VH-VL binders against Netrin-A (NetA). Designs and how they scored, part 19

Target 1, 267 residues: Netrin-A (NetA), of Drosophila melanogaster (Fruit fly) (q24567r46to312)
Amino acid sequence: EPRACIPDFVNAAYDAPVVASSTCGSSGAQRYCEYQDHERSCHTCDMTDPLRSFPARSLTDLNNSNNVTCWRSEPVTGSGDNVTLTLSLGKKFELTYVILQLCPHAPRPDSMVIYKSTDHGLSWQPFQFFSSQCRRLFGRPARQSTGRHNEHEARCSDVTRPLVSRIAFSTLEGRPSSRDLDSSPVLQDWVTATDIRVVFHRLQRPDPQALLSLEAGGATDLASGKYSVPLANGPAGNNIEANLGGDVATSGSGLHYAISDFSVGGR
Below, E stands for the ipSAE of ESMFold2; O stands for the ipSAE of ESMFold2 at other seeds; V2 stands for 0.75 times the mean of E and O plus 0.25 times the DockQ between their complexes.

## First folded at step 8 (VH-VL; framework fv_iluzanebart)

Design m2 (from j0 with light chain D32Y; at its last look DockQ between E and O 0.85; V2 from the best seeds 0.00; counts 0 for: pae E 6.5 > 2)
Fold by ESMFold2 at other seeds, look of step 8:
Structure m2 (fold): chain C 267 residues (1-267), chain A 121 residues (1-121), chain B 107 residues (1-107)
Amino acid sequence: as target 1 above (267 residues)
Amino acid sequence: EVQLVQSGAEVKKPGESLKISCKGSGYSFTSYWIGWVRQMPGKGLEWMGIIYPGDSDTRYSPSFQGQVTISADKSISTAYLQWSSLKASDTAMYFCARRDYGDYGYYMDVWGQGTLVTVSS
Amino acid sequence: EIVMTQSPATLSVSPGERATLSCRASQSVSSYLAWFQQKPGQAPRLLIYGASTRATGIPARFSGSGSGTEFTLTISSLQPEDFAVYYCQQYNNWPYTFGQGTKVDIK
């Protein structure tokens, strides 16, 4: 059948409402820390002071290369909730990508899930998993492609390294029917969304030199389930089960999620 | 000012039909989920169903699927709950509520005043 | 369907004392948990959303905590106007579900 005129893709997230479950300084002045060149430096956030505020609106503003704006979560504690971002697109879009740009010197996420909704946030399904420990945390192999029988399923990507400044999900990459999307009702449904939710589960552990500058409580935070552990090299396997258990409510590390841009390509 | 105003109390007999209303004002009616909650005498709250008036997407809690009909009329910003044949067990208070999404996330932020439905012989 | 279980069913507390209400979900609802107050003859009133965020106009004596499957509403200094039934509700996924309610009697 003759194809309909397909509009160009746009950043559907531009000026869209975004809600964060945690924002630095929302409960008064609060300390957060950045890591640069193996050094930790700490600063104050306060939502009542425009010069020290990092609101969720920064995620969907136009990025200025000379004045990067950031959303920052509160520092992550060992017993705190997962941090979430929820984006309402306002209508159904067919999505091609979801991209999160990290702020300069931000602590890097290790484990997170992107969910989508097709019913304006009433229900949610997994869209993409990210982790250095896809099998352990999400029960999924790290894969870049699928077979035809499960091309509508969320995959898990194990792409973490120090130079990665953005987290990117291509909705159709590695899916056999993607070259003929117009003929695939399954993939058409797969790419359709009205809302996107990002759930951050774990941060990467800081560089070993940065650990030397931690204050009281920082080591306790790092022992919690909110930070990934290094995978053991060699036949001994993964040391993930060596994490300390316990209820730790105090944040001493200052580590947090910091994102400068939340982009969603759609039509 | 966002408001939900429900129709008045009803006294009916078993077997009769009924349609109660919930009129929204002060907001874009088609851009928010709106739903119905039942409270039987002396009992707790239970969700019946919810509708998105913009495209009429309607969802029911399993216990109410096929028992009631939820609808909306966009032209007058009104949601409806209706029965084709009332039972005595339908005697209850019925609330409508709007689901908000905004600066504070998802939550039921605005409630109607309630409509008492009494079904007796 | 996610079952929400509240305890206790009834709580009798003297004015000025602390009241603690519990809510448990049959599966994780993350932080998408709301608390409502319902006084006799009235519609429910939103107290807390996101498990711990007070709604506009709610006194500071109300606080919420918890995540995942276990949640708590605390009234730190109970006032006579706090006599009511309190409901938790998950809004993580449809169908949204309420707990059975906790009636708070002020002695």
Scores: ipSAE 0.216, ipTM 0.641, lowest interface PAE 5.3, mean pLDDT 81
Fold by ESMFold2, look of step 8:
Structure m2 (fold): chain C 267 residues (1-267), chain A 121 residues (1-121), chain B 107 residues (1-107)
Amino acid sequence: as target 1 above (267 residues)
Amino acid sequence: EVQLVQSGAEVKKPGESLKISCKGSGYSFTSYWIGWVRQMPGKGLEWMGIIYPGDSDTRYSPSFQGQVTISADKSISTAYLQWSSLKASDTAMYFCARRDYGDYGYYMDVWGQGTLVTVSS
Amino acid sequence: EIVMTQSPATLSVSPGERATLSCRASQSVSSYLAWFQQKPGQAPRLLIYGASTRATGIPARFSGSGSGTEFTLTISSLQPEDFAVYYCQQYNNWPYTFGQGTKVDIK
């Protein structure tokens, strides 16, 4: 049956206000590290120096192939909080996607939750879970689709492909009534949001070869529960689940969250 | 300069109606939640409810649902808290507060000076 | 509804001493926790938001720490003007809730 004309979707996050709970260099100069080509490279962030600054506004600005901008969190530690990003869209949008683009060679998040609000941040509900351990950490099966009775519920996507450059959530994929969104009040409510909040729980464990260059303190960070641990009888093909890397007596991981673009498709 | 200015103290008898006000100035009134907090004599702070004046979306804490009405008049940048029939147990100090969007999400950043409501025979 | 529990109910401290106030949430509120100071007859005054960030104009002797369910407000060198009631408040989810308060009294 014929559909009404639907307006073009836009990036509702473009120039929208975004707040990060942690930004590298906000409390003075800090050292952060990346893992490129299986080797660790460390650098300095400092909010007082624009060339070493990685503010949250980089998440929603225009990207340029010559001038990729990044937000970076402070390095994660065993004593640190979960890192959050909060995005205010300013009005209600019907959303089709939420995408986080990792900075080049950024450490990949393993476990995270996307929340939404329909009341300008007064209350929040889960929108999407991501984890290599969906059942264990979030009590949900890893699923690509839903049945009719739960098509308005958050799903959990299994993270089995480390170091991929983007994290993407399609709001309607695999939901039976999505073929006729205009006639589904349930899915119309499901895709409606005024705000998006991303909560990062854990990073994927870095390559074992890169860990050999760690300094004192890095081993304690790895033990903090901020990194994925292998499942005893996990699915075949997941190298994080299968890699019980040897203990490396090292220091200072410098690992952090680094995102270059926070995109939200909506109308 | 962001300010919330509340109406003056009230002395009432049980069964009377009352409407107290909170005027916002120095900001876009319709773009921020305004909430009401009760403090009974000698007691702590309790959230009563909150309103978004831009579309009048109003939420109440469970203990206050049906007990009071929160409203706003965006043309004069004023939020209201009202009772249709006061009880002696409504004797308290009432504060309004604005919710802001700041460095760590949403928090209450500006408070009114308070309105003392006394209900006695 | 997220229940916030403060301890102690009353803290007797001499000027110049350190005061430590505790706040516990019934479920995680991440870092969405604020601390307020209230003196008799006055509106609450925001001290700390985001669990650890001082509000503008708040003296350095006030500091906050914690995350998730356990939070602490510390006053490093108590001044005479600091004797008041202190409230924690979560603003993670509606309804927002206060702790019952900690009164900081002169010893």
Scores: ipSAE 0.130, ipTM 0.632, lowest interface PAE 6.5, mean pLDDT 81
ESMFold2 (binder alone), look of step 8: mean pLDDT 92; pTM 0.925

Design m3 (from j0 with light chain N92Y; at its last look DockQ between E and O 0.64; V2 from the best seeds 0.00; counts 0 for: pae O 4.9 > 2)
Fold by ESMFold2, look of step 8:
Structure m3 (fold): chain C 267 residues (1-267), chain A 121 residues (1-121), chain B 107 residues (1-107)
Amino acid sequence: as target 1 above (267 residues)
Amino acid sequence: EVQLVQSGAEVKKPGESLKISCKGSGYSFTSYWIGWVRQMPGKGLEWMGIIYPGDSDTRYSPSFQGQVTISADKSISTAYLQWSSLKASDTAMYFCARRDYGDYGYYMDVWGQGTLVTVSS
Amino acid sequence: EIVMTQSPATLSVSPGERATLSCRASQSVSSDLAWFQQKPGQAPRLLIYGASTRATGIPARFSGSGSGTEFTLTISSLQPEDFAVYYCQQYYNWPYTFGQGTKVDIK
């Protein structure tokens, strides 16, 4: 019988609780910045003003292309922690995808990890790594080959290209037993989750033209460990890392994570 | 309205068995992790283990693995902490606590009043 | 397992003064940090969750800050009922762990 005779997957994240470790404006009015084309535009976020607030609930609400709602983190700094989103699905789902839609003009992530939990958020295991420098940042090869012996393992991939506005993880893509999931207990367990956690590690560095508009503090902030350093020779054997000696400037780039939709396909 | 009510204080001798209880009310007992925290006299708090009553998934902190048994009876909304053979070093206050889930994260939001266990000759 | 270290072990403070308690994690716990107050003979009482969010009914003089590995609990104007032991706890990953506690005593 055709697979279409079973219920279709739904967006298990719709209206689900999401907790963000960082939200712009939560500690009072804050400056945040975006790059559009070659210009930096800076604005103010403030949780007390609905027109300038970007709460986590925007990640799982109903969006439309004419009225995009966004969650925005606080601006990243060299001294700051990673930014985390945690989504509670409420029950066990078999997941087929996890998708993060970037906000318009959002600074783009480079390095991040998706974790899952099968025990209602008690413990977490890696689900997917993303980075332009998989080996260097996460100790994993890029483009791992997939066979039956490792089809239940998290992979690292580089889907942070600036030409795309979404970050997508297909839980079953390239995994041999996915052709008949019902016959693979290992892969059934692999796709099962009660919760999803996303940890953002690094942003992509802005285009060189956009960098010309930075004030001195923004330029030194971009040299911090919160931005990827492009390496023309590729990530294998990569040992170059941005290093900022002395005091980090008090002003920053204003760049941050901004996501309009957090979708999880499940049944 | 959410409450955790623990069984009363116990005075025991080494080698005896003991099972203390934590009864939850005012919420869906099977939908929240509930766990046990030990506080030895004059000492701090330490996690022992935690159980999800809906499927009996049980986890222990490494220091307590194999030393106690955590269980639950979902028909009466009660979690248990059990020793098969008490030691004098088991003398402590024992708390149960519920872990929140969903809207506000995974923190411990409700605590039982504590059960004092005294083990002496 | 993630080790939580509190400092100082004891803090002597006069009523009305500011108290500052520190908690450090051996690795990042993001914002998954709670602060508890415990008075003698009582169960722990939740003060702060998510590193900085006050639990329901907690006075505004209690505030939490920090993320990652370093966290602070501040009591801006210490009241007589605030003399207690304070614990931080991470809930980022199991096993959950407490700091060893900071006792806040009257100066």
Scores: ipSAE 0.717, ipTM 0.868, lowest interface PAE 1.3, mean pLDDT 84
Fold by ESMFold2 at other seeds, look of step 8:
Structure m3 (fold): chain C 267 residues (1-267), chain A 121 residues (1-121), chain B 107 residues (1-107)
Amino acid sequence: as target 1 above (267 residues)
Amino acid sequence: EVQLVQSGAEVKKPGESLKISCKGSGYSFTSYWIGWVRQMPGKGLEWMGIIYPGDSDTRYSPSFQGQVTISADKSISTAYLQWSSLKASDTAMYFCARRDYGDYGYYMDVWGQGTLVTVSS
Amino acid sequence: EIVMTQSPATLSVSPGERATLSCRASQSVSSDLAWFQQKPGQAPRLLIYGASTRATGIPARFSGSGSGTEFTLTISSLQPEDFAVYYCQQYYNWPYTFGQGTKVDIK
């Protein structure tokens, strides 16, 4: 009797189209900064110079540890829009994971949302929330339990560790029906996607010692790293900016998002 | 060459049915969303709805839900916009448009020439 | 549903002058914004996608800018063939929506 073959899981994002809403150097030469060993180091990006460009295609190309390629957003401003990455997988996949690998010495995200689409990018639903302030920023408890009644719901993970080099979402972790996925229409729908969208809301605080090197004209309180605060479960990013007790704009800091790999495990 | 060619102008009376067409060529018809846009005389553009011919997934803008039917016949690479009972207020120009995808996003890259529908007396 | 609001409704401009058209979204649409030109009796023509990228064959005098909720189309030196109606459209999330249009007239 013929056996049904299930394809192996692959990185469905490899060479897939990806669009970034913001890329360093798009509007001419810009300054960006890395924060390493308690010190700040700034450089120039420029899309017209191949040696100083950090395009979105770097997210889905082949990387190795000796020749890391990076996408970098424009430096973030206190009044600027959130930064968005949109990945088209081209087909329906059953997803196992979504992983974003940070570039070396990159400032790290604090708050972000992964969305998915099952209709080829026409509409979007939350897939995973990440924040050090899940309740405040996304109206969701951190570390919530998953039972059969909510195994198809997006959860929020409290990512307070500043040394995390990757941001990883396992689509089936902690979901009771995952052991018998083939018998669970709910989880089969849950893991199915044609497209992934990542919205970055907030960067983590840079090392305090590196902040002391910030020059007079651009001196700001970078400790908060806060730019915008969304209302929970909004379809189009941030809706509210909150005052966090003396927070100040991060303009001139050179803070930006920098990702070397956007990978998606699927079949 | 990617093209969308629409059926010709129509003159109808209220209460009559109508089905207008949009034929795609030069690409894989089943792999792209095709949408319909209304433009009433002297007015702006309004999205009506959109269909993915590969699986017939169909979505409507809220104000058009239940007012028209969008369908496709993938064997002849054709999308349709249909009224079961026309009203005088349906008098308008109707465009079809294809949604692309890729490194540049989900923008409308190809438009049909338009079909004028006139519903009177 | 994301509401797109264009201003002004009508813009009277002399040839050779700069025209600036505004488009505002009721919530962030990231950079998923397109600008279209439409002349009487014709289908819309794509000018700009991704908020700032010119479509193939569009003259350099057309430029787009903005992200999030506020967007601008600029025509740096208006030509006689540029008198038309201009629409912005978001494609961030369905339903996709147009602004109500800005008519650019000869002064």
Scores: ipSAE 0.674, ipTM 0.852, lowest interface PAE 1.6, mean pLDDT 83
ESMFold2 (binder alone), look of step 8: mean pLDDT 91; pTM 0.920
ESMFold2, look of step 9: ipSAE 0.248; ipTM 0.640
ESMFold2 (binder alone), look of step 9: mean pLDDT 91; pTM 0.924
ESMFold2 at other seeds, look of step 9: ipSAE 0.661; ipTM 0.847
ESMFold2, look of step 12: ipSAE 0.712; ipTM 0.868
ESMFold2 (binder alone), look of step 12: mean pLDDT 91; pTM 0.923
ESMFold2 at other seeds, look of step 12: ipSAE 0.290; ipTM 0.661

Design m4 (from j0 with light chain N93Y; at its last look DockQ between E and O 0.58; V2 from the best seeds 0.00; counts 0 for: pae O 4.5 > 2)
Fold by ESMFold2 at other seeds, look of step 8:
Structure m4 (fold): chain C 267 residues (1-267), chain A 121 residues (1-121), chain B 107 residues (1-107)
Amino acid sequence: as target 1 above (267 residues)
Amino acid sequence: EVQLVQSGAEVKKPGESLKISCKGSGYSFTSYWIGWVRQMPGKGLEWMGIIYPGDSDTRYSPSFQGQVTISADKSISTAYLQWSSLKASDTAMYFCARRDYGDYGYYMDVWGQGTLVTVSS
Amino acid sequence: EIVMTQSPATLSVSPGERATLSCRASQSVSSDLAWFQQKPGQAPRLLIYGASTRATGIPARFSGSGSGTEFTLTISSLQPEDFAVYYCQQYNYWPYTFGQGTKVDIK
């Protein structure tokens, strides 16, 4: 009796081209900084020196625990644009996950959006939002599930826990019709993509002791809104939105996005 | 060698129809967006529209929607720009261009030589 | 639609001098910006893509910089063949749009 062939999902991003809007050292040698044991440590990147380069190719190459390769953006500044990664899959895939693995000791993202394209990068639609401030930044509540009528819409998830070293989006989790995907044209279209774009909006605020190493211009960068503000504790225990634009300054100079793996499950 | 070769110059009267062509060679024609750019005499470049020949997905810039037709014949690797009724204001140079895909991101890497269209009474 | 604004409209420079051309976008285009050179009667020639990456065969005297909304093309030492019109183009979102052009004239 014949069996239907059902392809397994694979990492569709492996060896796929990735374009980063910002790469450390692309405009000459730069200083970048990272967290290590509650301290900020700084180093030099230079794209002309193979020993100190962190190109976008590192995102989709083969990684292992003994030879972790990283892409690093330029340091995040108050005058800078949002940092983006664009991944071309080359074909139409049905996607089950998108995962970004942080580099060791990397500063942590707070707010970002995953977009997808079904027209080979001509147009983009939101796929997943991440933020500690989903409603303020993206006009959406933080949710892990959809109702049946909205299961094809992008959701916003809180990813600010300090110990999380990867950012993961499951395309079908919490979507009622996912148990019968073959019978849902809506979800079949939802999971289909030719390209993925990640837009980083904000880094997580650094540890307080890292503030002691603040360089000139660091406080100005924080005022730009490129860094999250911790959630304030109110007297009644409500999750009161933090003092947006208040006097609290946290160092951001030299901090950047650093990702070691960009994985996409697809078929 | 990737090339886009356009049809030759045209001299027309107002009200006439016209279809100009752009033939692609040296690459997989159905796997790249192809678009059309207008340059009026002494003026800059304007995107008119773009087509993906693999499935005929066609997009127009707002000022050209309904004014021209963009199409492709993938069996002969050719894209077309067509007017049903030319106006004197359609006098311009028309270029086709290919959008690169996947190797260096998304940008226009290959251009046709241009087709001069002159519309005069 | 994203409006691209170039300045100056005309730039008069002597051979061997440095030329700096500016391009501003009405909203962020990330690094999805290209620069083109066009000589009379010719098709545009790609110089720079990704805001800062030189296309194949483009001399090192051409360099691009910027991201988001502000971009610059620099020609470090003008040669006689560099007198032309230069266009920026965003390709972040459709419709793609050009700046109005900067003519680089011999002084």
Scores: ipSAE 0.353, ipTM 0.708, lowest interface PAE 4.5, mean pLDDT 82
Fold by ESMFold2, look of step 8:
Structure m4 (fold): chain C 267 residues (1-267), chain A 121 residues (1-121), chain B 107 residues (1-107)
Amino acid sequence: as target 1 above (267 residues)
Amino acid sequence: EVQLVQSGAEVKKPGESLKISCKGSGYSFTSYWIGWVRQMPGKGLEWMGIIYPGDSDTRYSPSFQGQVTISADKSISTAYLQWSSLKASDTAMYFCARRDYGDYGYYMDVWGQGTLVTVSS
Amino acid sequence: EIVMTQSPATLSVSPGERATLSCRASQSVSSDLAWFQQKPGQAPRLLIYGASTRATGIPARFSGSGSGTEFTLTISSLQPEDFAVYYCQQYNYWPYTFGQGTKVDIK
């Protein structure tokens, strides 16, 4: 029988500091758009008006089903940089999950990376990749099989399930030594973090019918069905190349990242 | 309220050892990275290295690795920069700076007043 | 290391006029970009962090913009106390690096 009890896992992100690289309405009133059942609905964000502000603090507060609080980025464009969220946990935690809950009717991310730090944000390493194009964008197989030789490596998950309103990473799933975590220094190091950084690269295509309502001529400039932020070098010098001349989103489209909860399970 | 106070100016000869200090007050010393920045006469700012006093994790910029030693004594809330054998090229102003905890990002928010080190024959 | 390149090296501007300083990163630093002011014999003073957010106590005439690899510091109406050297610094990942500085002189 063990001489000491094992600590409970908690939401280490609750009330923790979080910084967004982009917030809707930071540089004055801006227009953002949502999609609901073949219909586009556009609204105004403005950081000077509390009723129309969507700050990063909404990511780690308590959500209310009657009044869901959201962080919203500025509308994305192909010429802009990637959007990031950075969460400081304050100490080393052994993490079991990282979850991002999408706001109601939010456009869905297509490609993103979760990074971790073990040195209080000084340096970063990949923790999880998400993309519909894991091979092309991140050089990694989708649905990677894991053995003992690579159980401590970041993997890439395909995000083609449009009916799920959250993006979830289970840090130990499919890793052989996870059943004996307390005896695996490699996996203990793998799950240890002091900070989490999420980098959003691309948005998924909205419903084609909803896209037609964006503007009179919007159907032609939305025919590709992908809205992207150019891929750029992330923390720790990844080799993901930007698609600078590819899909271009304009501020007129109103598409943006919108997250209501940023949760991190740890002990 | 938050302050970094550095030791006074130093005049030394080549080959001598030196240890300069940076004392933090008004905050939890062990919870923030503290780093050292060199400014040679008439030149720009360059990072030397950084230490986390809570566990003594120390990182150096590549050009300073092996050239200086950065350390901290958390019992007196003090960080140190030291040379075992000074060179004339070590003549410079040296600043310490605190990195923010992450509430508004990881920028350097508090600076010491600087310590002038002069190394001459 | 991420190389930070500032331009121009020296900028001559009359009091009351606008000054525009540029900083370019060798790779994306997202919005993890700070601007510092330094006067002779003094420690650097933080002006802007997060590319565009003014630090506490910094006058509104200082503004920052940009993200990724290209950044700008603007002083909308220069005051006598603004003649100094200005440095950009990235803090996206270690080692953190400074630009070489832009000296703002009286024209």
Scores: ipSAE 0.493, ipTM 0.783, lowest interface PAE 3.2, mean pLDDT 82
ESMFold2 (binder alone), look of step 8: mean pLDDT 91; pTM 0.926

